# VHH binders against p49116: the designs that were tried, part 146

Target 1, 238 residues: p49116
Amino acid sequence: EGPLLSDTHVTFKLTMPSPMPEYLNVHYICESASRLLFLSMHWARSIPAFQALGQDCNTSLVRACWNELFTLGLAQCAQVMSLSTILAAIVNHLQNSIQEDKLSGDRIKQVMEHIWKLQEFCNSMAKLDIDGYEYAYLKAIVLFSPDHPGLTSTSQIEKFQEKAQMELQDYVQKTYSEDTYRLARILVRLPALRLMSSNITEELFFTGLIGNVSIDSIIPYILKMETAEYNGQITGAS
Below, E stands for the ipSAE of ESMFold2; O stands for the ipSAE of OpenDDE; V2 stands for 0.75 times the mean of E and O plus 0.25 times the DockQ between their complexes.

## First folded at step 8 (VHH)

Design kb6 (framework vhh_7qbe_3; at its last look DockQ between E and O 0.88; V2 from the best seeds 0.74)
Fold by ESMFold2, look of step 8:
Structure kb6 (fold): chain B 238 residues (1-238), chain A 119 residues (1-119)
Amino acid sequence: as target 1 above (238 residues)
Amino acid sequence: QLQLVESGGGLVQAGGSLRLSCTASGSDYAMAWFRQGPGKEREFVASISRSGGYTYYADSVKGRFTISRDNAKNTLYLQMNSLKSEDTAVYYCAADRWGRYQSPEYDYWGKGTRVTVSS
């Protein structure tokens, strides 16, 4: 009945930990990434269509797509995050791990390829000058993917994805009427998200947390948080 | 909140050139120039995407004005060539927080810089 997303869902403002240290450390990178993750989860659960699917379906959807949402968030916030600086620091850390024989050379190559793919994806999105409305609809398209195994209500999820696709199409045609091929250029970027590994993302951005952090395992708790607690986690306020 | 400060306005003879600058307190915005002539409503002049890869111009300035940006300096420019008396206006810098390079509306505005083209 109404639009899938409202103007409220276009807002996606990441604030970084302050002050930025002269030399990046694992805790700064992990805090920055955690803020983005919480912002992404807050965004997802604020969508009425998402709320309508129920708690179990919500958990299953987010488990399936959190890395794609996170990666879209990295691209959207790359400037604010100084993502290129963070990735360079991670590369230096990985080279230290090779020198100290802490990781296999094969694993390091795998991780380095992932970093290259991530940078390429972010650069391609920046080159297209993807706007905030377009990011919101792209995130909705990946969120409401009916193709993930183990989902219930797949018919309803598919309807929501089709609605997101239709609203993106209408938005792009209205806003960029002079650029006939913009929708197609945007949509062909999405397959690259499927090349991003969630376990490598955890290694790159979340290894600074104490214990065995699995984003998949904490998603139910993140989705249950009260809005005020969410806002504290997004800004680092307590 | 984003701050926008225009500069470079002044008196110019018809047929002359002038370059306007707008310094932003932040980055990551699609930006535009607007102008308001005497007794007229504010009108669109030109816009540019966040990266600078896409530009759009009003028909009245196409071929005469060039919008550009330097993201290292957070500065937007408008090169105005072949100026006409009808280009006399207060020129405003604007920014769209959503990054729309053909935006129907803008969130942030400068105070403007006056351009007067004498005949």
Scores: ipSAE 0.528, ipTM 0.817, lowest interface PAE 2.0, mean pLDDT 87
Fold by OpenDDE, look of step 8:
Structure kb6 (fold): chain B 238 residues (1-238), chain A 119 residues (1-119)
Amino acid sequence: as target 1 above (238 residues)
Amino acid sequence: QLQLVESGGGLVQAGGSLRLSCTASGSDYAMAWFRQGPGKEREFVASISRSGGYTYYADSVKGRFTISRDNAKNTLYLQMNSLKSEDTAVYYCAADRWGRYQSPEYDYWGKGTRVTVSS
C-alpha cells in the first residue's frame, strides 16, 4: 500500500475574500472562516484513505474533529488571514454584545479564554515553525483519530492514524536530522486542540453566516460539494 | 512570485567582516544563503526558519557566519566574520515555500551579490 499522503496533500492555499474591508465586519470574518472550513473538509476528502472509510464513517470523523482541523488551519493560515486582526475584530464585536447585556459575565470569560487559547496555540505553532508537510501530517493524525465516540471502523481509522504518524516521523527525521526531538516537540502540541470548544469556535466565526444552522449539520453537505462548486463560489464572491 | 534581492557584497581583506542583506517581498518563507565560488558548484551556507527560531550552518562557516532575519523589514541577513579567501563567491538568497529551514529544494532565488576576500 502506498503512502497515506502525497505531495498533493501538502498544498493548503486559502484565498481570502476580496476586497478586504477597512473594518472587519462579521460577514468578512464568517466568509473567511467558511472558506477555511471548506478548504479543510475538501482537503480531508482528497485523501484516498479517507474515501476508503465510506461516506457514513467519513462524515462521522469530520463531525468529530472539524474544530481541531479548523484550528490547525487557523494556525497554518494565520498570516494570510491576518488572524490576530480577525481575533481583535471579534473581540470588538463582542464588546457590543457586552454593552447590550446579551452575555453573562461567565460566558464572556469563557469566550475570551477561548480566544486566548486560539491565539496561544497559533503562536506556539508559529514558534515551532511548523512547515507545510508537518501540518499535513498533523491534520491527518487529527482526522484519523479513533478515540471519538460513535465511530465505526475504529481499527481501520487507527491504522491510518498510525500510518500518518509513521510518515511524519520519517519526514521529520529526513528533513530535520539535526533536531532529534522535533517530532516529539510537534506532537505534544496536539492535546491543546482538545481544549478548544467547538461550540465557542462556531459562535465566534460562523454565527453571522449560518444563523441557526450548526456546522455539524452542514458537514455532510460540504463533503458532498464538488470542488468546482466551491471554487466557483470563491471566484464569484470576488 | 517571491522576489529576492541581495546586497552588501564587496571587497574585503582576509580576517575582515561583511554583512549581506536580502530583501524579500514576503516573510512567510524559510530562507537560506548559498554561495558559488569560482569554478565551484553552488553550496549551502546557512538557513533560517520563518520565525527565526531555528538556524542551520554549513560546517565551513560555523562560528564565523550568523544568519538572521527581520520580518518587519522583510529582510534576511548574513553576518560574515573572520573571512577567508575561500569565502570568495557570489552569495545567493533563497526561499522555501513550505517553510522548511532545511529544505531539500528552494523555490525562489535572488540574482546574487559578489563577495571577494583578498589575502
Scores: ipSAE 0.857, ipTM 0.933, lowest interface PAE 0.5, mean pLDDT 92
ESMFold2 (binder alone), look of step 8: mean pLDDT 87; pTM 0.900

Design kb7 (framework vhh_7qbe_3; at its last look DockQ between E and O 0.86; V2 from the best seeds 0.00; counts 0 for: pae E 2.03 > 2)
Fold by OpenDDE, look of step 8:
Structure kb7 (fold): chain B 238 residues (1-238), chain A 119 residues (1-119)
Amino acid sequence: as target 1 above (238 residues)
Amino acid sequence: QLQLVESGGGLVQAGGSLRLSCTASGSDYAMAWFRQGPGKEREFVASISRSGGYTYYADSVKGRFTISRDNAKNTLYLQMNSLKSEDTAVYYCAADRWGRYKSPEYDYWGKGTRVTVSS
């Protein structure tokens, strides 16, 4: 059996909405986030091993790990997205809700902590100078996680995760041979993803776009969407 | 497409110092310096990660050259100290699109700047 990932899976190019507004409004943020989400899902779909699991299992996996994939995507695309600016804008928008007494003190704290965790994670990944190959493998490891409840074919999922880990190990040893601890240093970042609330992420990045529709509910639709349709939406929005 | 422009080359005496600069149209790249001497093949000199946290040097320049970058200015630097005649070369700036500071292949190249070390 061939490798889990090929060079085609390393490409992860996010196209931002154009033009960028002077003021980052909720629509721009949501559109940007949606594009990243779609890119992440379609990336997963492009992996033969992912397809081999079947439609039901595929959907279940993505539902379980979309927040982690999205967060890795934020880290990877932080510069292109001007993530710090987006997060600042989100905070500013939240200030309006605070002023209107729409949020409890505890909720405000929870949301602000989540934003901090996101920023911290992305900063930590930047400091590690994670490259495109490493991101691809990390995303694969996160995608093929067998420890989510309700999954079928867990043995096969575990096998794919192990394959991703092995390929990452080989890559790091080959590329960064002088840094014997780089693999471990990278992998120990993954637990931070599990600290991220999918609900809060959804609220921060997607509330203005999908309304009462959950990311969980649209995942099957995204996975069935043709890449051409997605690309058409991107070009049409520009 | 990333544009790279080198500067700072010139004539210097052996034992002297020179600082090269490379201006990039972006900062989201791992970058490197290469050089090509007369009648020689292009060779690796030094590389630096996107954040600047990791650097790598050829053995021939280790301890004498320092690679650094200022991402706010989108500029790569090469401080060359204790220059030798064998350091005479055209120096090229390069960038890796995948962010690999130990890239097997760099995607973008500058036109180069000439450094001549006289004995």
Scores: ipSAE 0.842, ipTM 0.925, lowest interface PAE 0.5, mean pLDDT 92
Fold by ESMFold2, look of step 8:
Structure kb7 (fold): chain B 238 residues (1-238), chain A 119 residues (1-119)
Amino acid sequence: as target 1 above (238 residues)
Amino acid sequence: QLQLVESGGGLVQAGGSLRLSCTASGSDYAMAWFRQGPGKEREFVASISRSGGYTYYADSVKGRFTISRDNAKNTLYLQMNSLKSEDTAVYYCAADRWGRYKSPEYDYWGKGTRVTVSS
């Protein structure tokens, strides 16, 4: 009936722990990543179409796509996060781990390939100068993906995804009318998100803060959080 | 709140050149130049995307003006060449909070810098 997203869903303001330390450390990286994760989950939870699917479907859907939403968030916030600096610090730590023989060579190769793919994705998005409305619709397209294993209500999820695609098309045609191929260039970037490993994302950004639980396990609790507690987690105030 | 400060305006002879600058107190904005001549309404001059990869110009300035940015300094530039008396105006820096280089409406504005082109 009404639009899938409203202007309130376009706002996506990440606040970084302040001040940025002279030498990046695990605490700063994990706090920054946690703020982005909570911001992304709050964004998804605020969408009326998402709310309409029900709690069990919401949990299943976010479990299936949280890494794609997080990766889009990294690309959108790459400059304010100083993501290239964060990734360089992680690479340096991994190279020191090779020297001290703390991890297998195969695992380190997997992690380094993942970092390279993440950097390539973020660079490609930056070159397209994706705007805030476009990011909001891209996030909706990945959120309402019907082809993840184990989902129920896939017909309704597919309808919401189609609506997100239509609204993105209308927005791009109206806003960038002289750029005939902008929509196609944007959409061909989405398949790269499926190459991102949730396990490696947890290792890169969350190992110091999550302890012995996975993000998959905490998603039901994140989705049920009260607004005040939620805001404390995305700003680090509580 | 984003702050925009223009500089580089002044008096120049027709056919001459000027370079305007605008410093921003924040990052990740698409930015633009507008101008308002004597007795005229404010008009679009040029805009540039957040990365600097996309630009757009009003027909009246194409080929004579060049918009650019230095993201390390959060600074926007307008290089104005082959100036004409009709380019006399107060030039304003503007920014779009959503990163649209073809914004229908800009959110933040500077106070302007005056350019006078004498014949």
Scores: ipSAE 0.517, ipTM 0.809, lowest interface PAE 2.0, mean pLDDT 87
ESMFold2 (binder alone), look of step 8: mean pLDDT 87; pTM 0.898

Design kb8 (framework vhh_7qbe_3; at its last look DockQ between E and O 0.01; V2 from the best seeds 0.00; counts 0 for: pae O 14.6 > 2, placed apart)
Fold by ESMFold2, look of step 8:
Structure kb8 (fold): chain B 238 residues (1-238), chain A 119 residues (1-119)
Amino acid sequence: as target 1 above (238 residues)
Amino acid sequence: QLQLVESGGGLVQAGGSLRLSCTASGSDYAMGWFRQGPGKEREFVASISRSGGYTYYADSVKGRFTISRDNAKNTLYLQMNSLKSEDTAVYYCAADKWGRYMSPEYDYWGKGTRVTVSS
């Protein structure tokens, strides 16, 4: 009983690395993306319903949905990140790789298609002017998805997802009473998230990590971090 | 702290027009115009979404006022046509940090610009 999310779960403030370089580079892009990832994981961990599922279930859920949460975060923070500029810089880098014959044309085509899908998703969310409360509920719906393979406690996860759906519906109807179809327009954007490749997201935004550490492998460590360390990673202090 | 600075107020004869501007220190907000007439409570006038794609108007100004924004200049506008004496008020620019274009409340406010409509 009581609301799934509180006002503390609506706040989602991304700080960008400083100083901003004259020319965007892989280090700046990777640091910016890392801050968003840690912000997204901190957000998920702070939800009492998520905490109630237990550590093993938490890890399994986040491994299943981190790319969807990250993509929602990109859309929500697209303006403060200057995401369109970042994606343009990545495209230029890929074009240089073709000219220098460093990557196969087939791989670059796959990556370019993913960039286009990401741009279209973020543009569609911007055109709908999704607000901060709506993003919080959409992230909760994505987080508490019971249909991923290998999950335990799926009955409880489904109950939490239904609660997030109900709270989003009530919020939209109360806040946007004159916009009758707003909820439907918002919800039809969610299936596109399942089409995003976590492998390509890692290549686009996390190639600057030391070594080839997959996001999947570091999730248990991110979820165990102390709050002070989370804040350091979000602000770039540590 | 977001800073909002209104301009464009003044004296105008009934039936005339004015355009108000509000310069913001950022453009990551849903924004709106409010007004407070002499001896009255502050009331909603119009609002616009972060992108500018959605607008909402108080019934008293529909068809006469147009809200718009230029995100490249971080500027919000209110085009006020067919002005009436009851439009006399201090007009305030406001911003909603959560991006709600039909927001029940706003987080940041300008100091206001006076509009006086003479008969």
Scores: ipSAE 0.586, ipTM 0.839, lowest interface PAE 1.7, mean pLDDT 87
Fold by OpenDDE, look of step 8:
Structure kb8 (fold): chain B 238 residues (1-238), chain A 119 residues (1-119)
Amino acid sequence: as target 1 above (238 residues)
Amino acid sequence: QLQLVESGGGLVQAGGSLRLSCTASGSDYAMGWFRQGPGKEREFVASISRSGGYTYYADSVKGRFTISRDNAKNTLYLQMNSLKSEDTAVYYCAADKWGRYMSPEYDYWGKGTRVTVSS
């Protein structure tokens, strides 16, 4: 059996909505996030091993890890997205809600901590100067996590995760031969992803877009979309 | 509740062009066009993101139709070029938060405007 990932899986190009508004409004943020979400899920779908698990298992995996994939995507696309600016805008919007007494003190704290964790994670990844290959493998490791409840084919999922880990190891050893501990430094960042609430992520980035619809509920539809359709949407201009 | 009002429908010759408009009472929605031809089910035509930076088209209209919006005017547009007889239908404006990407059902619908393409 061939490698889990190929060079084609390294490509992860996010196209931002155009034109960029004078100030980052909820619409822009939600659309940007939506594009990243789609890109991330279609990336997953492009992996033969992922396809081999079947639709039910695929859906379950993505439902379990979409927040982690999305967060890795945020880190990877932070420059293109101007993520710091987006997060600042989100905070500003939240302040309005606070002033309107729409959020409890505890909720405010949770949301602000989440934003901090997101920023910290992305900054940490930037400091490590993670490259496209490393991101691809990290996403694969996150995607093929067998430790989520309710999954089927956990043995196979674990095997794919091991392949991802091995390929990452080989890549890092080959590419960064002078840095013996790079692999460990990279992998040790993954636990931070599990500290992040998918619900809060959804509220921060998608509330203006999906309303009362959950990311969980739309994942099956995203996964069924043709790549050509997605590309057509991105390249479509009015 | 969001109100949607379509306009611009009419009779046009094959190969001709027509521009539909939809006035919305708000701009905080993804917008789309659907159509229902005689004896056919309602089908997706095009959708556009809230900001207008993201568009999607049915394969049958790609390259011929262009969806756009003016949020300042709370108006959605559908420029239809190279019209064909098979494009004859009642065209509906729709608004949704997420339906533009994956749901055939939008939260709000207009009453529709009729487009007839003659040979």
Scores: ipSAE 0.000, ipTM 0.230, lowest interface PAE 14.6, mean pLDDT 88
ESMFold2 (binder alone), look of step 8: mean pLDDT 85; pTM 0.870

Design kb9 (framework vhh_7qbe_3; at its last look DockQ between E and O 0.83; V2 from the best seeds 0.00; counts 0 for: pae E 3.6 > 2)
Fold by OpenDDE, look of step 8:
Structure kb9 (fold): chain B 238 residues (1-238), chain A 119 residues (1-119)
Amino acid sequence: as target 1 above (238 residues)
Amino acid sequence: QLQLVESGGGLVQAGGSLRLSCTASGSDYAMGWFRQGPGKEREFVASISRSGGYTYYADSVKGRFTISRDNAKNTLYLQMNSLKSEDTAVYYCAADKWGRYRSPEYDYWGKGTRVTVSS
């Protein structure tokens, strides 16, 4: 059996909406986030092992881990997205909601803490200087997580996760042979992803676009979407 | 496509110092310095990660050369101290698109700047 990931899976290029507005409005933020989400889902779909699990299992996996994949995507694309600016804009928009007394004090705190966690995670990944290969393998490890409730084919999922881990290990040992503990430093960041609330992420990045529709509900549609269709939407919007 | 432009090369006496600069059109890359001496193959000198948190040096320059970067200025530096005649070479700036400071193959290269160390 061949490798879990190939060089084609290392490419993860996010195209931002154009033109960038002077003021980052909710639409721009949502569009940017949607593009990242679609890119992440289609990345997963491009993995033969993912395809081998079948449509039902695939959908279940993505539903379980989309927030983690999205967060890794934010970290990986933080610079091209100007993530700090986006997050600042989100905070500013939230200020309006606060002024309008639409949110409770506890909810405000939760949202602000979530934003802080996102920023800290992305900063930590930047400090580690995670490269494209490492991101690909980390995403694979997160994708093929067997510990989500309700999954079928958990043994196979576990095997794929192990394969991802092994390939990452081999890559790190080969590429960064002088840094004996790099693998451990990288892997120890993964638990932070589980601290992220998918609901809050959805509210922050997607509320302006999907309205009452949940990310969970659109995942099957995204996974069935042709890449060409997605690319067409990107080019058409520019 | 990333553009890299080296500067700071020149003539220096043995034991002297020189600082090279490389201006990049972006800061999202792991970067490195290479050099090619007369009649020699291009060789690795030093590399630095995107954030600057990680550096790596060839044994021949370790302790004498320092690689650094200023991402706000999109500039890579190579401080060369205690220069030797064997350091005479054209020095090239390079960048890795995958962000590997230990890249097996760099994707972008500058045109180089000449450093000559006299005895």
Scores: ipSAE 0.855, ipTM 0.933, lowest interface PAE 0.5, mean pLDDT 93
Fold by ESMFold2, look of step 8:
Structure kb9 (fold): chain B 238 residues (1-238), chain A 119 residues (1-119)
Amino acid sequence: as target 1 above (238 residues)
Amino acid sequence: QLQLVESGGGLVQAGGSLRLSCTASGSDYAMGWFRQGPGKEREFVASISRSGGYTYYADSVKGRFTISRDNAKNTLYLQMNSLKSEDTAVYYCAADKWGRYRSPEYDYWGKGTRVTVSS
């Protein structure tokens, strides 16, 4: 009953570690990415429809879509993060790995292709002038995807996704009334998210995590985290 | 805590031109110009999207005013041509925190710059 998202779900403010180092290093990149991940999980957990699905369903859903949410977050926060600079630093690091024979040529090709796809996705979103309301609804559409394998309650998830789609359509028609094709142009960007590898995202952005953990393995703990601890992880206060 | 500072206001003869500028303290925002004439409500003049790809104008200024931006300088412009006495107002720069180029409510406002059109 009521709208899927409120104005509190539109706010998505990423605060970067300060100061920015002269040479970007794995610790700065991992801290920045961790803040975005925690901000994205906090956002998802705050949605009443998400809460209504129950803890087990929530975990399954986030495991299925965290990389897509993270990628949308990268696009939304690309300017604040100086994402182009971060990606350039990563590419330079990969060149060193080639010289030291640390990665196979096939893996490096996969990683470089992923970086290129990520850059093109972020550029396309910027060129469309995607606003904060649109990002919030796009993230909701991605979050409530019923076609991921292993999900329960798929009929309810589908209903929430349809509601997000309807509310996005209403918003776009009202705000961008002069551009009748805007909704279609926005929605056709979403399939590119399914091409993003969670494994490569972890390698690019999360190599500095303590304990050699995958993001999939920590999702249940992140979702159960106290609100104060969430805020600390988002701002780097702890 | 975005700061907006307008400049370029002044006295100009009817039929003349004037260019307003607004410098922003950072970040890329959807922005707009508003004005408030003597004894009148503040009214919308023009707005522009984050990249500059979308613009919107009040009917009263369409064809005479041009909104533009230089994102390298974080500066918003309003080129005002064919000025009329009714354009006399304090002009305000505004920005929307959510990036909406046609925002129902703007979050950051400048202090304004006065434009007086005489005959």
Scores: ipSAE 0.366, ipTM 0.747, lowest interface PAE 3.6, mean pLDDT 86
ESMFold2 (binder alone), look of step 8: mean pLDDT 85; pTM 0.872

Design tb1 (framework vhh_7n9e_1; at its last look DockQ between E and O 0.94; V2 from the best seeds 0.86)
Fold by ESMFold2, look of step 8:
Structure tb1 (fold): chain B 238 residues (1-238), chain A 120 residues (1-120)
Amino acid sequence: as target 1 above (238 residues)
Amino acid sequence: DVQLVESGGGLVQAGGSLRLSCAASGFTFSNYGMYWGRQAPGKGREWVSGISWSGGYTNYASSVKGRFTISRDNAKNTLYLQMNNLKPEDTALYYCARPGYGKSDESDYWGQGTQVTVSS
């Protein structure tokens, strides 16, 4: 009954830490990534269909898909974040870790391949000129995935995903009536998100290259935050 | 409150040109694709052209392709339609639209339109 999302869910405004340092450093990158993560979690939490599933199901869904939502957020906010500059700084930091024997050669290969996959994903999304409406529905499709192990209410989750797919289809058809392929081109980008390693994302964006932080462990805290705490994390004001 | 206001219509000889404008307000213009539609007297509404949020992707009805160019200026919250080599069958009320939530274009946000009349 009624649309899955509204104009408030299409809005996705990332604010960057200020002031920007003369050279991007690990602290700036981690703060920027944290703001995007919290914005993504707040976005998911604000959806009435998500709220209707209950707290345990909410936690399970977000644990299963947070990296996919984060990656969509990186693509959506790539310009405002200067993501290409951030990734260059991460590569430089990675090379310094090699000189100090902090990473194995196999791990470095995995990390560099992950960075390349991320760059290619973001480029493909920019090439398609995906807008805020389309991003919101792509995130909803990813969030309401019924095929993650251990989920309850999978029938209801599947219905919400189908609704998101139908509403995205309606939008694309109304806006671009003579392009019968745009929806397919957009949807075929989603499987690449499952190739992104949450472990490597944590190392690249949330801690030093090795890291000891698990996003999985903090998700229940993020989802239980009061609105004022969320807003502080998004802006760095608390 | 979403508002779309078209301008630039008028009477023009066949083969002539017009440029339509659509001033948008009440929403974040750059979050959405936009499109133009038209309605000739006694006919249903016809989709004319769509444009993605940055202008990087455009799409046209076969009847206007090569003659019409859609564009936008997100700093001015304005959508444009450049119409060249106009034909009498292009005579219609032209309106810009932002998609709404639902299958039917009746759920979309429309302007009041601007009349284009092409004399033979």
Scores: ipSAE 0.780, ipTM 0.923, lowest interface PAE 0.9, mean pLDDT 88
Fold by OpenDDE, look of step 8:
Structure tb1 (fold): chain B 238 residues (1-238), chain A 120 residues (1-120)
Amino acid sequence: as target 1 above (238 residues)
Amino acid sequence: DVQLVESGGGLVQAGGSLRLSCAASGFTFSNYGMYWGRQAPGKGREWVSGISWSGGYTNYASSVKGRFTISRDNAKNTLYLQMNNLKPEDTALYYCARPGYGKSDESDYWGQGTQVTVSS
C-alpha cells in the first residue's frame, strides 16, 4: 500500500474574501471561517483512506473532529487570515454584547478563555515552525481518531491513524535526524485541541452566517458538495 | 515534476569555506522542511543538516555543528549551506533533498549533487 497522503494533501491554500474591509464585520469573519471549514472538509474528502471508510463513517468522523480540524486550519492559515486581527474583532463585538447585557458573566469568561486557548494554540504551533507536510499529517491523525463514541470501523480508523503517525515520524526523522524529540514536541500539542469547545467555536465564527443551524447538521451537505461548486463560491465571492 | 539543482561546490583547502545553493522547483517550496546530505566515496549517504519551512528551526549532524549553517530563501525557492572551516573528511558529493513519503530515503527527492573536495 502507498502512503496515506500525497503532495496534493500537503497543499492547503485558503483564499480570503476580497476586498478586506477596514472594519472586520461579522459577515467577513463568518465568510472567512466558512471557507476554511469547507477547505478542511474537502481536504478530508480527498484522502483515499477517508473515502474507503464509506459515507456514513466519514460523516461521523468529521462530525466528531470538525472543531479540531478547523482549529488546526486556523493555526496553519493564521498569517493569511490575519487571525490575530480577526480574534481582536471578535472580542470587540463581544464587548458590545456585554454592554448590552446579553451575556452572563460566566459565559463571557468561557468565551474569552476559548479565544485565549485559540491564540495560545496557534502561537505554540508557530513557535514549533510546523510546515505544510506536518500539518497535513497532524490533521490526518486528528481525523482518523478511533476514540470518538458511536464510530464504526474503529479498527480500520486506528490503522489509518497509526499509518499517519508513522509517516509523520519518518518525515521528521529524515528531515531532522539529530532531533529525536521533535515528533513528540509536535504531538503533545494535539491534546489542546480537545480542550476547545465546538459550541463556542461555532458561536464565535459561524453565528452570523448559519444562524441557529449547527455545523454538525450541515457537515453531510458540505461533504457532498462538489469541488467545482466550492471553487465557484470562492471565485464568486471575490 | 520536483526538481532540485545544487551548485557551489569545488576544490578548497583545509580551513577554507564554500557556500552551496539548491534551486527548487516543481513544488511549493515553503510547504516542506528541507535537508542537506552528502555521500563520500565508498560510503553511504549521510544526513548533514535540516531546516524547517520558514528557517526558524535548524538541525545539524554532530560532525558539522558549529561549522556549517543551513538557511533558505522561500521567495527564491533556494536552500543554502554555508560551510566554514572545511576538513578533508568533508569531501563528498553534497545534495539537497525534499522529503517524500515513507521510511526509505529513496522516496525523497534529490538533485544531482555538487562535488566538494577539501585538500590537506
Scores: ipSAE 0.916, ipTM 0.969, lowest interface PAE 0.4, mean pLDDT 93
ESMFold2 (binder alone), look of step 8: mean pLDDT 85; pTM 0.851
ESMFold2, look of step 10: ipSAE 0.759; ipTM 0.917
ESMFold2 (binder alone), look of step 10: mean pLDDT 85; pTM 0.855
OpenDDE, look of step 10: ipSAE 0.911; ipTM 0.964

